# VHH binders against SET domain-containing protein 9 (SETD9): the designs that were tried, part 12

Target 1, 299 residues: SET domain-containing protein 9 (SETD9), of Homo sapiens (Human) (q8ne22)
Amino acid sequence: MPGRLLRGLWQRWRRYKYRFVPWIALNLSHNPRTLRYVPEESKDKVISDEDVLGTLLKVFQALFLNDFNKQSEILSMLPESVKSKYQDLLAVEHQGVKLLENRHQQQSTFKPEEILYKTLGFSVAQATSSLISAGKGVFVTKGLVPKGAVVSMYPGTVYQKYEPIFFQSIGNPFIFRCLDGVLIDGNDKGISKVVYRSCNGRDRLGPLKMSDSTWLTSEIHNPLAVGQYVNNCSNDRAANVCYQEFDVPAVFPIELKQYLPNIAYSYDKQSPLRCVVLVALRDINQGEELFSNYYTIVS

## First folded at step 23 (VHH)

Design n13 (from k14 with D28T)
Fold by ESMFold2, last read:
Structure n13 (fold): chain B 299 residues (1-299), chain A 120 residues (1-120)
Amino acid sequence: as target 1 above (299 residues)
Amino acid sequence: EVQLLESGGGEVQPGGSLRLSCAASGFTFSRYYISWYRQAPGKQREWVSEIYSGGHTRYAESVKGRFTISRDNAKNTLYLQMSSLRAEDTAVYYCAKQIYDSTGWPFQHWGQGTLVTVKP
């Protein structure tokens, strides 16, 4: 593959991404401390990759158990040892779950946001931003987000640095650029939505969904998957979350992949699926809006 | 192999204090969240508290304000400082680390536990 074409694509995506940064973040680019180069990869992660994984699995398992009655077809495809472990978990839960199983017609007893609160001690949701110029934002709706907690995930189709994103990048403010050039298209409308759904259908194995497509809808099953609506920090709104890149391990519970809000554009089993989480930089109180920092890349 | 060894349990009077320790080995302690659970006689094991690699903590509602979890990564040791103890805190206390089976399914590796008895 021609190196100059890939470098041209990379430079175009970098400049394009910059032009879609909100006007408040654009004003930050006039700061005299703006770096001319990308610093060496940050070595000071706020939370380890192991704890990102542990947190996500804890939440996803809780979401799965909450919807257990609706998971029958998925359960039929799992090893008996895994099904038995879920049955054991349900047997030790409070009596309400057992009563629900005996009453055939009840689906989950809690909304996904309530499950998030019960699992992590806080919940988040999108709502009208406190910034008049921004449409949506993401707020802590219940509880306290402690410093270092995984608070959200950036959804979308994942493109490797050599893969084309033409057409989806036009007029698209939801393109996230990872440090190594991987792109995530978090736009929940238009061609971006169609591409994500197509990849989701491509990878689906019968009842087993290999990604979460509900972030594209009005009823989100993974309440963490709202990160594309987190606004950038500004002079008047200090950042309270940062982004951390996370690669999904090759060994991952297949029944929980339905909650991963990311899917690779190309089917390539050698590359791990990239996810991006948002991690709290400080304690964040109930009612506060999330604001992210964003690395500025200059050459 | 993952090993967790609790210590510091004993008998205390109501309103008393006790500090539990959990010595950990067989994994990179500083990279993983570690939890305390407890099991009262005749009851199911319940989550008490946890502390993450980044230092943040969570507590069950029943122990908030009375228990403090902490860790010393240099000593690979997890602590639970228990204050204002009540009769309902009587239980075997376990430290736990999330581990994974061959499918990636998360489950708990338990220590042997340490008994805390709050006298009537």
Scores: ipSAE 0.745, ipTM 0.906, lowest interface PAE 1.0, mean pLDDT 81
Fold by OpenDDE, last read:
Structure n13 (fold): chain B 299 residues (1-299), chain A 120 residues (1-120)
Amino acid sequence: as target 1 above (299 residues)
Amino acid sequence: EVQLLESGGGEVQPGGSLRLSCAASGFTFSRYYISWYRQAPGKQREWVSEIYSGGHTRYAESVKGRFTISRDNAKNTLYLQMSSLRAEDTAVYYCAKQIYDSTGWPFQHWGQGTLVTVKP
């Protein structure tokens, strides 16, 4: 009996060590490739916040349009001016499709991954990691990810530095720590899931979802919201993505907030919502697994 | 105020090359992705290419392998090198920057455009 428990613990540890920050920190000296060196002049960002925003909005808008028929309740809450803009976009898309496919107006809803591919030229998805002990990984499923592209989002509950996360952090390999001490709990199970859902429920404004909770399910609406499953790089697997922090601006299309895979733990309107995106460090081919560097060193 | 000024358009023979420029002002050019669009006569405006602050680029399938988008941040200038031009490439080419309205809705700010005519 004790042997099975120990084996289970060991297996869990083997999986967890790649995400366990203290372990990573202790082994950083042995894994120089796990460190990203960024010149001071670049402010440690591969892509500007403006372009992060632009990229996310492109994807979210495309998702919204794809599921337009399912958005009736949300649309009812939007100003007529915004509705009209969406109608215009739909009209353009339909004209483009009619020109190309002469095919029947069946508003074929595409899978979120397909929308991602159409929008960004690549898609990503979760799959079994190439690392034997890592469990899940994230792969480029279609297309080429160009260097500098936003490739994923780290979903989860966002905690300010002063907010208690003790219980959620115990044995949680999905805690992401930002440079300023903000924490993101990307765990889709247990208490973390409950907390996220609770906060999501709290912030809901009638039919308006103020965050994406679908990343907690098997049917994700935001295909980028898989970043918590990106494994850390190793000596054998060089990092091909990095983490980049992004604060959601105060002015953000309310109807598109439903695709934000992050929610603030506290209802503090004063702090911008922190998101973390993964950005490609190089071109990443179809079929490749994403591997992140854990720390960026500003040199 | 955001300003975009396209130049470099003209007449070219099929198979020829042309380089377009877009001079940008009124914003921190290096922080924004900038796009090229084109509008052929009687057709809708279509996306051609974009270049991001990080330097990565994207292209429409119709121009992939023939067009090259680049930028000079020091000069606040966007370029589109067009090669192997085809009659179908005849259009007014526009430089575009994404801007936002008060609701956060993204839309494009356009230049005046520059006409490219590909004809024998």
Scores: ipSAE 0.892, ipTM 0.965, lowest interface PAE 0.5, mean pLDDT 89
Fold by ESMFold2, last read:
Structure n13 (fold): chain B 299 residues (1-299), chain A 120 residues (1-120)
Amino acid sequence: as target 1 above (299 residues)
Amino acid sequence: EVQLLESGGGEVQPGGSLRLSCAASGFTFSRYYISWYRQAPGKQREWVSEIYSGGHTRYAESVKGRFTISRDNAKNTLYLQMSSLRAEDTAVYYCAKQIYDSTGWPFQHWGQGTLVTVKP
């Protein structure tokens, strides 16, 4: 039986070597541009694309309803069937508020972070990192993030593999590289900010915003859009999130596109808009900082 | 066409237990989160619990620690194990799947419901 057993062990070793060697090779490479890579997300997804979509739509719809009083111009452009559905959802929410008012409580508006908590059971925000010299990080500020949950989105301008990225890539630590060579520039400063705002203005259809530009500001409307500040794991900080690539479907509620923190550099509608979400690798408790299994090597 | 069929409802004493089932068809069950909702007489439907394709779960505060959602992807079946039942848990229980209209707008597809009555 040694031949069969040795062949079985050899096959397991070859599979292990294949899965291990590509990861080691990526981790041993030096890249002074400080790029972020997603080597395993499309191979080993923790949550389905269908559930990523479902989760984002739940959050975006809740954010839209919370800000409903400021959406009148957008609502005027929507099909009546969609407007009536929002009015029905708001009527249900209003009945809940009336029940609280029957207890003589006053209603207050909610911050986007609280809407995230009410919708997913947790909230995240940027704050000073627990790592010395890392600057900002992202923390679970309220609730518990269960394993497999979408916890954040990586914002920024999306470049196809062969599109120009000048100048923005020089010394830019917020460039995210997808497995197929698509790049996302998550820098909220300098030329990266200007490019994103220009693309956002280019794609706007009157009151209809085709992407979220508020991640570039101090008052973000999509609280998930802080993923560019998630720090890499290290020997003393184990990863608790991974990156998953997600393409936005062609049929997507137009009024909710204002919460997508990504915009294509090219106006070409031939490719779906790439988004990248961060997904929990384990349960993450309130107060914990997020660390990705993405490596950056600095020489 | 999405189809959801709940079963397992009935009458129970306070503090008792029930297990609800939801048989699903017309979609790739394992790739979608599925939820339980309930509707008490005279009340709006309220969310109870949900389970995602990645396995994680969420619960309404009113049922946390008493209800457990689970799924069997081989049987395309969603479950809700209810324990420590109270009078306020009396409701028609529905399983629900998020679906989309022609604009991509998300809404719930409901099953027929199964009645749970907790005796006084």
Scores: ipSAE 0.740, ipTM 0.902, lowest interface PAE 1.0, mean pLDDT 82
Fold by ESMFold2, fold request of step 24:
Structure n13 (fold): chain B 299 residues (1-299), chain A 120 residues (1-120)
Amino acid sequence: as target 1 above (299 residues)
Amino acid sequence: EVQLLESGGGEVQPGGSLRLSCAASGFTFSRYYISWYRQAPGKQREWVSEIYSGGHTRYAESVKGRFTISRDNAKNTLYLQMSSLRAEDTAVYYCAKQIYDSTGWPFQHWGQGTLVTVKP
């Protein structure tokens, strides 16, 4: 029995080395090759924040329309002007579906990954990694990802700098550290899962979901929310995505918040919700695995 | 106020080429993706292509390999280079920019359009 906990810790360490995070490198580095600190500015972003927002809203709106029949309670809470706009979009969509004489296409709700493909021209999904002992990875399953496209989102509970993350951080390879010290816990198991679900329930407003909890399950509603399983690059696997931080604007369609795979640990309206997207560094072909780059940041 | 002004439409023989332009104003052009749509007679408006702030592009399947979208951020101008034109490409072409209402709901702002006619 006493060896079982040690085996668990060693297994977590094996997985951890493929999810290398900058906070360990920053805190433990004595390396003379430490890179010069670069402040977070728009000059280092591949795609603008405006286009990240535009891309996410396009995808989230398409996901919402795809399962519109299941959104009736949420719709009842929306302003009539917004409900009317969705009804107008559905009228156009129904007209297009009627022009397609295939009854299957007319009556079928598509899977979220199919909606992603129809919206962005590619899909991604998790699968067994091409790296031995890495466990899961994320692959382009359909289409071609162009350089600069938003490919994925890093899910999880968001902790402001100085907020305690005890206990969730111990042996946790899914901690993402933002440049300003904000942390995202992308672990879909254990105490991390419990904390996320508690925060999600806390923030729920009746039928209105203020975040996506389905990334914790086998049936995810936002197919972008797989970023916690993107493995770090290595000498044998060059990075093909990078991380970009994105703050959700204060004015955001309330009915689409159900697709944001992040939630703030503290119920506090003083700071915007931090999200992290993964952005393609080059064209990525169908069948390729995604690999990201982390490095030491020294100021 | 967002303004979009299309130009460059006209009549062309099958297999011919045209270059459409869209002059944009009233927003920071370089930070936003911009799209082309088209509407054939008696049909619904359909998406054709778009180009993002980072330069990447997307195309409808019906135009891939024949149309090229581009932008000139110094001139605040979007382009659509159309080649190997077919009768089915006859339509009014619109540029579009995503805008938001007071709830943050995304919708399209349209230009007035420019007519492209591919002769029989």
Scores: ipSAE 0.735, ipTM 0.901, lowest interface PAE 1.0, mean pLDDT 82

Design n15 (from k14 with H109Y)
Fold by OpenDDE, look of step 23:
Structure n15 (fold): chain B 299 residues (1-299), chain A 120 residues (1-120)
Amino acid sequence: as target 1 above (299 residues)
Amino acid sequence: EVQLLESGGGEVQPGGSLRLSCAASGFDFSRYYISWYRQAPGKQREWVSEIYSGGHTRYAESVKGRFTISRDNAKNTLYLQMSSLRAEDTAVYYCAKQIYDSTGWPFQYWGQGTLVTVKP
């Protein structure tokens, strides 16, 4: 009888997809490849924070421009100087298209995945995992992901080390633990969803959304915000992406915050918003599933 | 102050090769992706290539397979090796670094550019 309970617990622990210490303790001996060793904290980053920021801004700006006609309320709140800059960008895009296509300026709104492909040269999406019983996975749907590229973001509510996450953590396989103890709840269901929405509502400034809640729905506006469904590597499937922590700088375009899939649990303006991006460890081909290391050990 | 200085431009025959350089200063070169742009006469400036701090690269379709972007962080220098040059590659080539204003708006800092002319 005790053996079945232990097996059940073990199976449940195996379902913990992300950086949970108890799972590591139990599975370290069986899955050594699930560990990423980083000798120094400074070497944990595959790409610089500046390049992470640059990449995100490129994608977010492209998304904003694509949905420009839907941004009228937000635009009304922006300084004229910023509005003018967006208009200039639109003008350039239209001229480029006119030169290529004599066809009528119907501002064809593209799907977010298409915008991602146009911007970064690849797209990603959720689909059924190739792993049995893993549920959802993330795949490269189009193009080639180059080594070192930001390929996804881990969405969710961000908790500081001292903030209580007890109820949200029970049976939640979507808790991500940062190196400094910050936690991100990437669960799109139950209490986690409610908490995220509550925080999102709290931080809203009129028409200005300060975070992206669309990752909780079937209509995702930020195509990168699918990182919570990236599965762990196995002995048979090596990790092709890693997690990298990123703090959003205080100076960030307010109109683009609507695409940030993370929100702070506490309204503490003093702490930067923590994001986690997934970065490619190698070139990843179209059709490949993303796999991450479950745990990074900084020695 | 950010400075970008392009060099290596000149006249070349179709099918020829040329190597451009961009000397960068005033920032931590190793931490930023750097881009090449070009502007042909009477045309808009277009993106050509970029290289990131992690070393990955991207290319416009028009130059893919012909141009190679690289960097030497020790020398704070960006390179563009151009091969199989075509008449349509004639342009002023610019090195660019993305910077941010006080509002966080991204904009490009440009060098003075270097002229590449592909003539028979």
Scores: ipSAE 0.864, ipTM 0.949, lowest interface PAE 0.5, mean pLDDT 87
Fold by OpenDDE, fold request of step 24:
Structure n15 (fold): chain B 299 residues (1-299), chain A 120 residues (1-120)
Amino acid sequence: as target 1 above (299 residues)
Amino acid sequence: EVQLLESGGGEVQPGGSLRLSCAASGFDFSRYYISWYRQAPGKQREWVSEIYSGGHTRYAESVKGRFTISRDNAKNTLYLQMSSLRAEDTAVYYCAKQIYDSTGWPFQYWGQGTLVTVKP
């Protein structure tokens, strides 16, 4: 009986070590490939915030249009000017398709991954990792991810450096630490899930969702919101993505906030919402698993 | 104020080549992805290609393998090298930058365009 428990704990540890920050830190000397070198003159960004914003808005708008028939309640709350803009976009899409397809164009709703592929030229999804006992990983499912592209988002509850996260952090391999001390809890289980849902409910404005909570379910609406399952690189598996911090601008389409996979723990109108995206360090082929650098060294 | 000025258009024979340029001003060119669009007579404007701040590029299927988008950040200039031109490539070509209205709605800012005519 004790042997089975120990085996279970060992198996859990084997999975956990790939995400456990202290373990990674202790093994940095043995795994130099886990380090990202950033020049001092650089702001530790591979791509500009403008490109991050542009990419996210492209994807979110495409998702919104794909699910347009399901957005009636949200649309009812939007100004007529915004509704008209969406109608114009739909009209353009239908004209482009009508030229290619005959009469039976039922508004075919595509899967979120298909929308991602159509929008960015690639898609990603979670699957069983190629690493032994790592559990889940993230793969390029279709297309080629170009170097410098946003490939995923790290979902979760965002905590300021002064906010307590003690209970949520215990045994939680899904805590991401930003350079300035901000923390993101990307755990989709237990107390973390409850906290996220609570905050999501708090910030909801009638039919307007101010964040995406679908990443906590099997039916995700934002296909980018799988970044918490990206495993760390190793000596045998070089990193092909890195983490990049992004602050959501104060001016952001309210109807598209439903696709943001992050929520602030505290309701602070003065602080921008922190997001973390994963950016490709090289071209990544279809079928490849994503592996991240965890630490950045300023040179 | 954002400004985009397209140039390099003209008449070319099928199978020929042409290089378009777009001079940009009024913003930090190096921080933004920039796109090419085209509008054929009687047709809607369509996306052709884009290049990001990091240098990665995307192409419409109709131009893939024939067109090459590039940028010179020092000159604030976007380029489109077109090869193996076809009659179907006849259009006004526009350089575009994404901008935002007061609600955060993204839309494209366009230049005046440059005409490309592919004819025997």
Scores: ipSAE 0.894, ipTM 0.963, lowest interface PAE 0.5, mean pLDDT 88
Fold by ESMFold2, look of step 23:
Structure n15 (fold): chain B 299 residues (1-299), chain A 120 residues (1-120)
Amino acid sequence: as target 1 above (299 residues)
Amino acid sequence: EVQLLESGGGEVQPGGSLRLSCAASGFDFSRYYISWYRQAPGKQREWVSEIYSGGHTRYAESVKGRFTISRDNAKNTLYLQMSSLRAEDTAVYYCAKQIYDSTGWPFQYWGQGTLVTVKP
């Protein structure tokens, strides 16, 4: 028979089980009205792939310009025409900053979250969830997210349908399953973290970073890369974002790849890099927590 | 080849209204967000509004509630309905589309602009 100590351990495990239980168990009783049905691939995207790309590049370029003084090694590897374009953009953008800098030397770069706000009109960040035992969630911290906007990205190592995911999937609540069987491991701890870092190091070309590894740390450089902490909807919390899959085009600015929070497990070039964005299903006000469906239903 | 042609500018009294148009061609208009920018004499070009493929819109704080962006995908045309115009709205208005060079680098393609003058 279990003693007092064993009951204390069981009670501790029960209080933490919501963090380690698969999202399906948390959503077994959810109402169909909170689900987004995906009858056909062409009918169900809220925003075009072209606008997902345009939005990401707008944000990534703004992040790069904000950090321009630290990008010298990367810039040395770029064509002169590209370097000149960045320098021209920086000169125009910094006309006011240059004036302030000449007067005072307190000028610093903005935080990534501020750049997101300046670029898209809203910012998001992780914080303690409004769900009693869920732990972390993702909130709109500034501005208003309009319906249809790209709000976040689901970070992690990308596994093709036929690739093995041992055992990283055991007890891992951060596995996202794409419609075609591609998996994204968004766990920022343990073996998942080690695998992502190994793939990131494998793909680096000198000073050129081919993916963002900062989502694994306490100081993320891509503020969109918090999607693994968006909690699933429930009867009490209707979904306000959905997932959209996005394949990164082969022609992509090499200096901006450092902000892509995904990396392919296999080094082959057979498939494009899969990313997953979160897209607003309605206007989302400042202070609201994001809630999503874990899957889309195809009829 | 991307082409953007603005029209509908003119002189207007304070408090008046004006509707700008931007005829687009050379790309699949329905799949791309398009923006309005403006440039007042002697000032830097500034973002005004944009509308995305999914229909959502964004506005600069200075024009919220007064300007409405819209699109007609059947006509490949972007619109900016301006009301409650102020002297500060005097500018050349441009529609703009994000385009890419051969490296994928994103920059703005600008139309030729249309002048809006709000009389003092």
Scores: ipSAE 0.721, ipTM 0.892, lowest interface PAE 1.0, mean pLDDT 81
Fold by ESMFold2, fold request of step 24:
Structure n15 (fold): chain B 299 residues (1-299), chain A 120 residues (1-120)
Amino acid sequence: as target 1 above (299 residues)
Amino acid sequence: EVQLLESGGGEVQPGGSLRLSCAASGFDFSRYYISWYRQAPGKQREWVSEIYSGGHTRYAESVKGRFTISRDNAKNTLYLQMSSLRAEDTAVYYCAKQIYDSTGWPFQYWGQGTLVTVKP
């Protein structure tokens, strides 16, 4: 029984344990954006959950109608009552389009960002941040964002408390922590991207998409789904948005779920799907970059 | 259960002003955005303005700068202050609240309307 060998292995194990735990804590504390959270005092909501839902449904329905020519398989899966309502909406649009098409060809399909502008009166997009070394940021590209408006959504895979996130949380600046401990991984690269796509494929019902995966690509379908690139405020950049948590109601139009940029890690879905929106704290002019009043801290 | 009752319509000369009211009941008024729409004779109903629970507002291009939407949550009442009225503003004005069917599909619940007539 060689005690010196066992003592050597024990000392190496003790160093590994201490290094692993302190390294993770120090890494999270020195890596801004690894965990974002809403402090308890800031959990007061600026806009009601009812108006968040109403705003999102208005935008999602407009996006769906704009892309209607590519939605035929989804429409075939919908109840006739829902299809009839869309047919009524399109009959009005088709009558107007028929008058214009009398001239030769007329295509009324718009880019998603223009639909956002037509629906909410403003548009946002990611671009190189005005902050040195921050990488990307999010800007108001058109129109004026009024105080209290929903401006963006924080995309990503949603982890309930106690669900495994090891591994995705190491060195990941896009982890958002909700007040109740729910985590959203908004990283659009690496293992985070693979996990989101796996969950998206798991939940798909034929042509029916149960979440938006296009925020992971260069051609996003939901232009609100850029919130992971909103930078924290600083001494030189006052905050102009805040985060607001929102649970998707159990009754939600199935054809519009394709625009929700969040998906639950756990298939069982014992809790409502958590989404996070960004809400304007003041009027935000065209050309301004968005900055949040929350910060990343070690949890 | 939702009830919306418009009032304040009438006849007015060009350049004149009117204030429309919408009394709301049957829902928690303070938590929902509410809209104004209008329908001129022989025309489709069109969106005019809306105000959200957070207080922000939106306006159709044709009325911007002339109309002001507001709300009084203590009185469950929506208002539309109309000024610099033109003949093109002649219409039945409706307040509307977004509601949902059994699938969650959003549509509008309409009030009875109030007629605004701008004289030539």
Scores: ipSAE 0.743, ipTM 0.904, lowest interface PAE 1.0, mean pLDDT 81

